# Miniprotein binders against q56419: the designs that were tried, part 13

Target 1, 326 residues: q56419
Amino acid sequence: MEGRTLEEVQEEVFKRHGVLVPKKELEDLAKALEEAGLLLTEKVEARLKEEEEKLKRERPMRLAGLSYPEGEREARAFLEAFRASYPGEGEEARVLLMPHLEPSRVPEVYGAALAALEKTPPPERIYLVGVAHRPLKEKAAALPVPFQTPFGPALPDLPALQALDALLPFELFNTPLAFREEHSLELPLFFLKGRFPEARVLPLLVARRSPELGEALKVVLRDFPGLLVLAVDLSHVGPRFGDTPLTRTLAEEARRRDLGFLERLAEGEPEAALAFLGANPTRIDGVEVVASLLPLLRERKGKVLAHRLDLEAPTLSAVGAGTLVL
Short names: E, the ipSAE of ESMFold2; O, the ipSAE of OpenDDE; V2, 0.75 times the mean of E and O plus 0.25 times the DockQ between their complexes.

## First folded at step 33 (miniprotein)

Design t45 (at its last look DockQ between E and O 0.57; V2 from the best seeds 0.00; counts 0 for: SAP 71.933 > 70)
Fold by ESMFold2, look of step 33:
Structure t45 (fold): chain B 326 residues (1-326), chain A 86 residues (1-86)
Amino acid sequence: as target 1 above (326 residues)
Amino acid sequence: SRDEFFWYELAEIYKEEGDLERAITAFRIALLLDPESPLMLLELAEAYLEKGKTDEAIKVLEELLRWYPYSPRAERALEEAKEEKE
């Protein structure tokens, strides 16, 4: 929330929850809690270290019963409903771009991803690249543990992860706590594991662009072939994101930037896609991932299967999501 | 280093110690810093229910379900909250 006032965030909370707390009151309460709780600060740090140790064994589901079903039977029915929401056919993917936005908000976009997976031979492994929503100690990170799903654990591909780590100029296994709440991996993984229950996974996060990651992945993919998935959202516009209220003009601009970005990626021109966005004034979520993975995206032609700019009338805001196969 | 993650853990500690007023405040601070967390919204609502603030819990749960319409856990919590108002 760097560079944003508490008043701006407070207004967003009010629109979402109907609760308004004066900024000064929150600041005073936070200070009082910290001043009274020096021992509680140490307890928080101890608790975080304990959670970090647990994450070295497995990553549990955090969104079961919130974003997708807890039980396997219901989860399979959920997948089928999402596939049905996209009336078209997919295409085989070596690279799949799909969202991590709440699935029920963009069902046909996830359905398009399922349609692509339907046409894709089961891979031995999936390189799942999400967007770090929490700080990482390095530009990118992985967590080499099973990720729990309603379809059983998604097992890590340890040899491929170790090969990747060996090629990077930084430690890849560097920030386990960043994965605990990371929906950009959990939500796409639900769909991927449901369709490819035997595939191993490389769960990767990007915080800041890393050309070294893309070059290393190009090498690793030659020896450990698999499906590359970019789990990214597109434009974020409107008051919820610090803009003026969403107008027809702003929504049209966001849609134009989303589609122009995806279409240039589909032409095998990822540098042109990034250049098209300029300073990224609509806050497309995938820029750092695409910038990291340029060697894997160049000259790969494909097709945009779906796009939706999801309009949020109560917040006068919108978020874009798309499905692209390469 | 004091982000929504820190406030979330502090809220959990307060909740485990039975200090629901401070737990609720810490959850609200965490949500101010990361408002797109359906799990934190659910946990805030559950803390309100445990404190007996049923009207506040219902408002949070109805908002959660508006933005995250497939949430059986939130639906169960909302039904419990409405029964308590009886």
Scores: ipSAE 0.633, ipTM 0.871, lowest interface PAE 1.5, mean pLDDT 88
Fold by OpenDDE base, look of step 33:
Structure t45 (fold): chain B 326 residues (1-326), chain A 86 residues (1-86)
Amino acid sequence: as target 1 above (326 residues)
Amino acid sequence: SRDEFFWYELAEIYKEEGDLERAITAFRIALLLDPESPLMLLELAEAYLEKGKTDEAIKVLEELLRWYPYSPRAERALEEAKEEKE
């Protein structure tokens, strides 16, 4: 709460998530913080600093045993099951758009991604661009450390990361704590590492559209070729996201926007895809990522392999997921 | 902004210090800031269990399992929680 009032925190939570934190709980915590005084705050800061220092060495698995198996054998069987859930064949990808939603919710969409990867020659490196669900200091960030997976560590491509950093007007290596729990990287990386165990990885997060990132990556990709992966979800509709409960009309609108977005990307028209969404009333997750990567998406034609609007029955909400190859 | 990370670390500190009430409060706040964190739900459930609030723990774990269909850790925790209640 450095400099923020409890009311500001409450308001922020309400604005972001539509949840009103009970004032009493906040007051109790504030009181506890006051009682603990400066010492507790200093202790928290010291802990955060320690966590940041750990993240300078490696990024451990956070979702093993929660979203995917921790053990390699079980993880491999998991991959095969997901691949089996998609009955079609993939296509070679230079650019892969895939979800970062909880895999078990949309298995066939991940299966489609795996199918595409089967048709893709093993890349030297993977540019994995996820969505920052936590605030970043800059528009985008990278974490240049090994990411742990059941298949072993995904090693960073330091030369390519350094080249990218050199071309950006901001420090690329910022906000390491944002990577600690970020599932938009961890979940796709599970599948990517499982299929391409030898590929280096550039784990990137986008918080806000950064045209500079796309231009810089375009240059970097020339000297450091690799597979570009957009780990993004699509529409987010229903009460969890500020809408009414899911109806046929709302679902149809979400699907229309998802598919319209993906199809325009498949046609090599990313600007048209963004324009099609307008104010993005169904809250397509990947907008800022796509907006950042326009130079890399232009004139690339491809195919939509899978799409699903997955119902969250407990909240009568839904999240869209898709797989696109370019 | 370190604010989102602050509450989780604070909760962990309280948990380590044995102040489970404050830990639970801090975890709840952290969850509000990061509602998609299955780890935080698990940590909250563990805090409830340690405090002897088995019913609350079960509720949290059931919620976790609703959102995350594949959660062996959560399933084990739920089984243990149910066994403690019996």
Scores: ipSAE 0.610, ipTM 0.858, lowest interface PAE 0.9, mean pLDDT 91
ESMFold2 (binder alone), look of step 33: mean pLDDT 80; pTM 0.745

Design t46 (at its last look DockQ between E and O 0.56; V2 from the best seeds 0.63)
Fold by OpenDDE base, look of step 33:
Structure t46 (fold): chain B 326 residues (1-326), chain A 86 residues (1-86)
Amino acid sequence: as target 1 above (326 residues)
Amino acid sequence: SRDEFFWYELAEILKEEGDLERAITAFQIALLLDPESPLMLLELAEAYLEKGKTDEAIKVLEQLLRWYPYSPRAERALEEAKEEKE
């Protein structure tokens, strides 16, 4: 709330998470901190600066022991179990759309992604495009440092990242703190690194649609070919996101929008996919990413390998996840 | 913006300094901005435990486990919290 109004915080929370926090609750919490004598602003600023400096060297695991195993042996077993959860075969991917939802919630969807990766020749580099769940200074950002995984560090492709930066009208290397705990990169990277241990990575985040990003990437991909991965979730419905509790009707609508979106992408019609969603009433997470990458998705045909609308029973809410190859 | 990360870092600093009351409040605010953060939930639970609020810690850890079914760290913390309550 420092430097922001309570209304701005409320709006931001709603925008990012679909949760409407009562203003009174925010006021009560803010007042409690004020009454407690909060005078540590300078120390916080110093700590944030220190954290930014650390992120210039590496991005450590944040979800090891929470979302996936920390140890390599256990991580490999974890990976194999997820692959086993998907009974089908994959297809070769030049573009892979996969979820970033908590893996254990949608194991077969991640399994489908792994199946696709099995049919994909090892890429020299992976363009991993996630969703910024925290604000970025610019529409998109990259963190050009090693990302730690149980399989060793995922090393950045610095030449390709530099080439991309040079083609963008804004500084690509912005908001390093947004990457520190961003699961939309960490979770898919676990699976990608496990499958392609030698691939370099371009960890990218999109906060808002950036047509410039897609155009720039299209150029960069000519000189720096690689696998494009969209790490995005689909519909977010239910009370956590401002809806009524999940009903059959609401679930059917979410599935219809998810599948309609994915199928149009599979047909090589990303603009049609976006148009199909309109105002995006079921809050498909991947819209800004797809809108940014239109030049790379056009005319690419593929296949939807998996989809799940996963119920979060305690909140009677649900999140859609899918795997698409192009 | 650094403002987005202010509350989490403040909470961590306060916890490190032993000001658990303010730390808890700061974590609560941070969690409003990132409600599914497993790290903040875990840190909040630890702050509750340190303050002797075992029931509150258990509640937070149970919430964490609902969103993160595979959480060995959270499971261990919950087991320890339950043992402290007995």
Scores: ipSAE 0.714, ipTM 0.892, lowest interface PAE 0.7, mean pLDDT 91
Fold by ESMFold2, look of step 33:
Structure t46 (fold): chain B 326 residues (1-326), chain A 86 residues (1-86)
Amino acid sequence: as target 1 above (326 residues)
Amino acid sequence: SRDEFFWYELAEILKEEGDLERAITAFQIALLLDPESPLMLLELAEAYLEKGKTDEAIKVLEQLLRWYPYSPRAERALEEAKEEKE
């Protein structure tokens, strides 16, 4: 919020949400913050420390009843409806790329992931790699606690997580609060836990590319084999992301970049996939994760099962989602 | 500058203290920074309903359901808001 006028904040809120925040309310909040200054900051910091302590024990569901059902029976029916949204067959995956975009916006893309999981032998563990939407203290992080789901807790694979931590040049367990609201883990985990209820999980986030993470994971996967899941979205285009309004031309370019990226990954050529994107002008979300995990993606051929560029008419913006098996 | 963690927690503190007006504004700032949060959208709408701003709550809930078509909690809140308006 540093350096912004209240008018600039108001305009940005309207653009992103379609809701105009009255200037007076923003002015009142700014005044209250000025008057309460350090005390209000101290209250927030104390509350966040309490929440951090809770996260040392478990990571609760945040999206139950919002993105997926709270009850197990309804959650199973929900999974079956998503599988039915994808008419094709899956293929066995040792690496699965799937989205973290809201499932109901891209049902066939999640359905394709379920189709792949149907062909995949139940793994002992799942390496679930998402994208940090909150700052991390390091390039990557993990949270070694149970993640609650409607299908029961997804238990952490503590030995594999500890082995990974020991191989990295930074502490892996470094930013618990970044996981509290992290949908890039929670949404894919719903599908993964529903299909593989006994698999343990390594819940991992990437904030910035970490070649060290990929090298360490290559070693850990040798001794702790499992399913590697890249839970990433693709292009982000339009005014919500700093572009002009979404045109047919911009949407076609985003779709081509998404598919070109995925297809090069499917050929076992992750460096070529990254080079194809260059400066990443459509802000493909998966770039930092792919760049981190190169040793695990090289020479691994597979297939793109699904893709959708999901249109956000109110914001004149779009987000791409895809399913890739390797 | 402060991130969405700060604004979300501030909104919760303000709501707990009964300052719904400022809590609503803090939720809105948090949503500016994290626009993909259906939980924050729902909490904003519920705060509007508690303050009696039914039209604002309906707008937020309709936006939530456009982006998150499966949201039983949002659907129930929207039904409640429409009944109060009528």
Scores: ipSAE 0.591, ipTM 0.858, lowest interface PAE 1.3, mean pLDDT 88
ESMFold2 (binder alone), look of step 33: mean pLDDT 80; pTM 0.749

## First folded at step 34 (miniprotein)

Design t47 (at its last look DockQ between E and O 0.73; V2 from the best seeds 0.00; counts 0 for: SAP 72.521 > 70)
Fold by OpenDDE base, look of step 34:
Structure t47 (fold): chain B 326 residues (1-326), chain A 86 residues (1-86)
Amino acid sequence: as target 1 above (326 residues)
Amino acid sequence: SRDEFFWYELAEILKEEGDLERAIAAFRIALLLDPESPLYLLELAEAYLEKGKTDEAIKVLEELLRWYPYSPRAERALEEAKEEKE
């Protein structure tokens, strides 16, 4: 195999997931491919290029029928059910922090987001900032194409995207393949599009903290006002993430970190929120996004509407999710 | 770079060529890099079904449903796979 060694794959899996894949398993897979005379690298590269070209036109749904309904009628009923799962009332949001975790795992957290959206006047545009779970060429990226949803396509705000690109020291429109399967945008977008069908969208991904992004967005928002949405999850703890199985102590620590983070954001102190996390031992997902958007979060007071630490029983792991309005 | 995208596309190519054994291996590698990918899980299950490995397909679909508990597509696929096994 030209390219990644088995050891490199093993290391990558360990870095990403905190799991050490047995070398024998990797060897067996490699053997299966090698013994069959695998020489298709050029063909793969051509296919990848073709997929990139497709993403210049639109981003199709990837999770329809898996995470949410494909049909519009069913999708609307889905939204209503999620809203119903949150018993409280929302507040008007200028900034909304919401999860991107599988919706069915944390329905009331999404319900809280919907409640907030009910109290929010329809924005002209939505700045949707997700987490890149795949490598980006730059610290951040955008995909300036329609995103398909059961409610119709979410159309990009090209003028605002162009304005943003012009203020960044790097090419904003990079790594289109990173968007193809990125759920941190697709899942929140379902709810956002369902509530605000006429809003244009700026789909953004953050891989690494980019202070430049926050500064640029601050300028762009003056000329192109809209709703800012941070699509981020919170703590990731347990064996899937390199920890011991979830215990009461570990869960309490995760909740403490999550709520401490959100509460400080709610007080308009994003730097304090980041400082509170320190080395981020419970691996709060949204750290890089928040760090990138500091100029937009400072001195904005708000309210934590919901929080859940959701147990994944088969792996004895848990993921935190929260909804915050500013 | 031989990332999950590379392995997935390779698997798809192999599947299209009818080399299900190597396709399965490539999907499995892709899943090591992105274990929660519903696309990779579905494609792997389909490859298993095409190869006549119904038990393995069922296992993959059950794993998919663990990650994606709503998943009507996965549920239908699982029911179909179980019917094929009977």
Scores: ipSAE 0.733, ipTM 0.902, lowest interface PAE 0.7, mean pLDDT 92
Fold by ESMFold2, look of step 34:
Structure t47 (fold): chain B 326 residues (1-326), chain A 86 residues (1-86)
Amino acid sequence: as target 1 above (326 residues)
Amino acid sequence: SRDEFFWYELAEILKEEGDLERAIAAFRIALLLDPESPLYLLELAEAYLEKGKTDEAIKVLEELLRWYPYSPRAERALEEAKEEKE
């Protein structure tokens, strides 16, 4: 419909995931949808426009009851269980790297983040930087609205967001729909809001590395101090990501790349961390955020608190997640 | 990209109009483009249940729970699907 055919869908799936959809499945889907007419296309476009307008007012929970509890009491118990999954102690974070992978798949990694937050004085605001999983109109974006959580709305820090927008060579508030389904903000925010209920939030997405974002944030953080959170995942390996099926050797390589990346970040050497990955053969998503935020990461030493390479048995693939404090 | 948004919204519209067969097809296309979405998986399973395709719904819900072990909405839907089959 938007210029795409089911043949284009198959090619996109193969390009993005390395998986060929069976011809019969596509033919069955095509038969079912051949009558999707111009009227249905216009209805879809109108609804997307309406959703975009709603997102200019607030961002609703999309994963309540799917990834975390709907109710506040249950949500607090959920946080406590995650903290208990990590038996260690945290350290004060000025910068926190934490995952956005499904929490139940990596409970001790999120638990380590909670342990770090226990040692961190409540900030006035949180700069929450996720990874855009949908295209942005620019290299980065923000959505200056309340994000709903089971702990109440996470309110935007409008003065800090406006200062940031003023320093960028592009409009920061550029792609509201990209935030509707964006779990890289929603999942970490659940944990952050539960621990810092009074903190305001700057919900930021990076699509492609943006040195200008890092330089602008360095300026804004001087006037608007807060906690910087990099909500990123690590290696993505296996057929879902364009590799052969996961082997022990590929998994060991992914783990080595994840830990080597995190350890170099922990030494205050973000350029060395990026160089260590080279062409990024295990597709660490964190690289685009780190590359954007170099001015904020240089010379900040810290500690890797947790790491897991989580297996996806149905796809013979794996995704890495880690917790780093700086 | 816009294609995932488009196919999901198309599926929602078709479901609202009662065209469950085409809604299911559109949800499946959305999932081919974004196979990790627990919301799309749940919506597909619910569409199968509404159409009376209980075995298909169970398969989708079991896949959802492999990706997302904590999902009370999926667990409730799976329980309902298994009771319907029994």
Scores: ipSAE 0.623, ipTM 0.865, lowest interface PAE 1.3, mean pLDDT 88
ESMFold2 (binder alone), look of step 34: mean pLDDT 80; pTM 0.752

Design t48 (at its last look DockQ between E and O 0.53; V2 from the best seeds 0.00; counts 0 for: pae E 2.0 > 1.5)
Fold by OpenDDE base, look of step 34:
Structure t48 (fold): chain B 326 residues (1-326), chain A 86 residues (1-86)
Amino acid sequence: as target 1 above (326 residues)
Amino acid sequence: SRDEFFWYELAEILKEEGDLERAITAFRIALLLDPESPLMLLELAEAYKEKGKTDEAIKVLEELLRWYPWSPRAERALEEAKEEKE
């Protein structure tokens, strides 16, 4: 590990996953690989560079056969089943907040998103803003290449992406490897592409709040109108995230925060939504995304269509998911 | 993290070179940084299988299915691993 101490790794794992890996275990692992790692560092770097070069051409499916079907026919049936899992009707969306959690965990929440999309005229382009679960070199990033889906490639809107890049104080097209396996884009894109096969896409990731991104997007959206999609999850509570096992009290708190957050967004008060969360003790995933997109969320009224706090029984943890239309 | 990508690629390289012991270790490190990576879990399971540690492969695949309960790909891998154990 060039430049990172075992303590830093331990801290990062703890910060990200709420798990304190014993230092001894890390030491043993590091020691076991130290010789091999040092000898192969150049080869690893070369491989990583090759992978980056591949990502300049396209972003292949990574979760086909894991999260959704690879085949188009099966994928369509999958979409229909998810839509069917939500008994309500949707509303037209100019902004759609939807989850990126494993779809099978919260089918009705994705179903609600599909219901909203049914009431939405086909957009020319979709601004798909996900959460970076991997570090980015900048606060936000984009990958301006086709994203493979069972419904064909989701093609990038290069003119709009370029316009966005030009308005940002940092290079938008950074950290391509962060996109390689980022599910916060791939999973919602499956549903979006399935519903809007002709829409171009702007795949964006946010690692840290970027007010500049929201301001830039506000300008870009004037010239390049489209559907804005926030692919974010909500609360993350339980042992996997550093809490005690899920209790009724903890679950109620998570739901309260999730719904309070969504409801304030639905009222067109994104600043109030953020303020309501404070230090975000239940670790709502979408905070940085919302904080980045404030100019686009202000004064937009909408409706919460679905919410679920999904129990992960093996870890006694839970993740919140919601669908909001603005 | 930069470290995640490094360890994952290192693990793959080691696996390709036939150093399964170190590959497994590298995958485990990578998975500490990204515990829900389905591809890494699959690769780790394969590495265990190749090393003759079928029980460990099964455990990894069962873990994968916990994260990805719908996964036909993981299910197939698990069934194959179970058949190999018998």
Scores: ipSAE 0.637, ipTM 0.868, lowest interface PAE 0.8, mean pLDDT 91
Fold by ESMFold2, look of step 34:
Structure t48 (fold): chain B 326 residues (1-326), chain A 86 residues (1-86)
Amino acid sequence: as target 1 above (326 residues)
Amino acid sequence: SRDEFFWYELAEILKEEGDLERAITAFRIALLLDPESPLMLLELAEAYKEKGKTDEAIKVLEELLRWYPWSPRAERALEEAKEEKE
């Protein structure tokens, strides 16, 4: 962006990409397509049912060649580059908080996660808890199938998943389609599977806070010990998220909120971390996961290894990412 | 009720049936609901290319690469689109 303000870049992005096309016109056309395509609506529903049935067997890579390499050799080199982008040493983790933001945008934050994994004994299983970006039938969900990765399939820990399901007041295996596009599992899993190729996985999504999930996981983790991973991003600020144009003041507040949240978690004070956010004015997306997992976070002290508030030049917005070990 | 999965699947069906104009509209609606999806951006670019709108495909692929600087699928698609213009 040579010699231009962020505001000028944002406007040119909108002009170049047609994102300023009137939304009303697109919505009216979509409604007309829906009305003219009643049989197409039935075809869509049938196609989605077919996709749901496929997801009950396996979850394919969706981001290979887009966010990470498809081939195993290239994928291993990719991991090494990310580790190299973080100059520090890690710490052993019983709980790891890491992002799900596009890895190439926050390489040192993923590098810090890799550094932590270097200090962490290989677990039998990984409880990977992401954020549902699509509606779930319940507060949380799992998909008990292999997730494909360049390092081979990440196999589900079926006994642990079934034990978890049995302890919940709702069916855990409730929304397969929500997993089809879910990058909050796929992106962290690439790094986790690359480092721990033999670990089984519990791929979990949280849509809304569930105290029941945290209590059930505390029981399951005792019988099925493993690594707990919170795959969450932090602040979301700027026009894309409903704010005025991103300013230095808003960016500074987002960083303060991110770090204050992480630091309170690092002190073993998850309730204080949530209270610090209040109404969550910078839209940290870790809140529902942390609120669900309180029993697993209390009294666990640790360290913030990395943080970045990453600028999105196209939208003059920013997203925070961090790495925390407990 | 209608989410981006509906519009994405509709776009795929329309594309398979050769209705590229409606497919492109449906992809764009899906992207309004999820504007940073790299897979939907790639699919939109492919639909533009099949419609013969190579310039629009190039613009979408360049947008994808600004968001996702490491994306060999997008780079390959962009190279192919530029070669077809030659």
Scores: ipSAE 0.512, ipTM 0.825, lowest interface PAE 2.0, mean pLDDT 86
ESMFold2 (binder alone), look of step 34: mean pLDDT 78; pTM 0.731

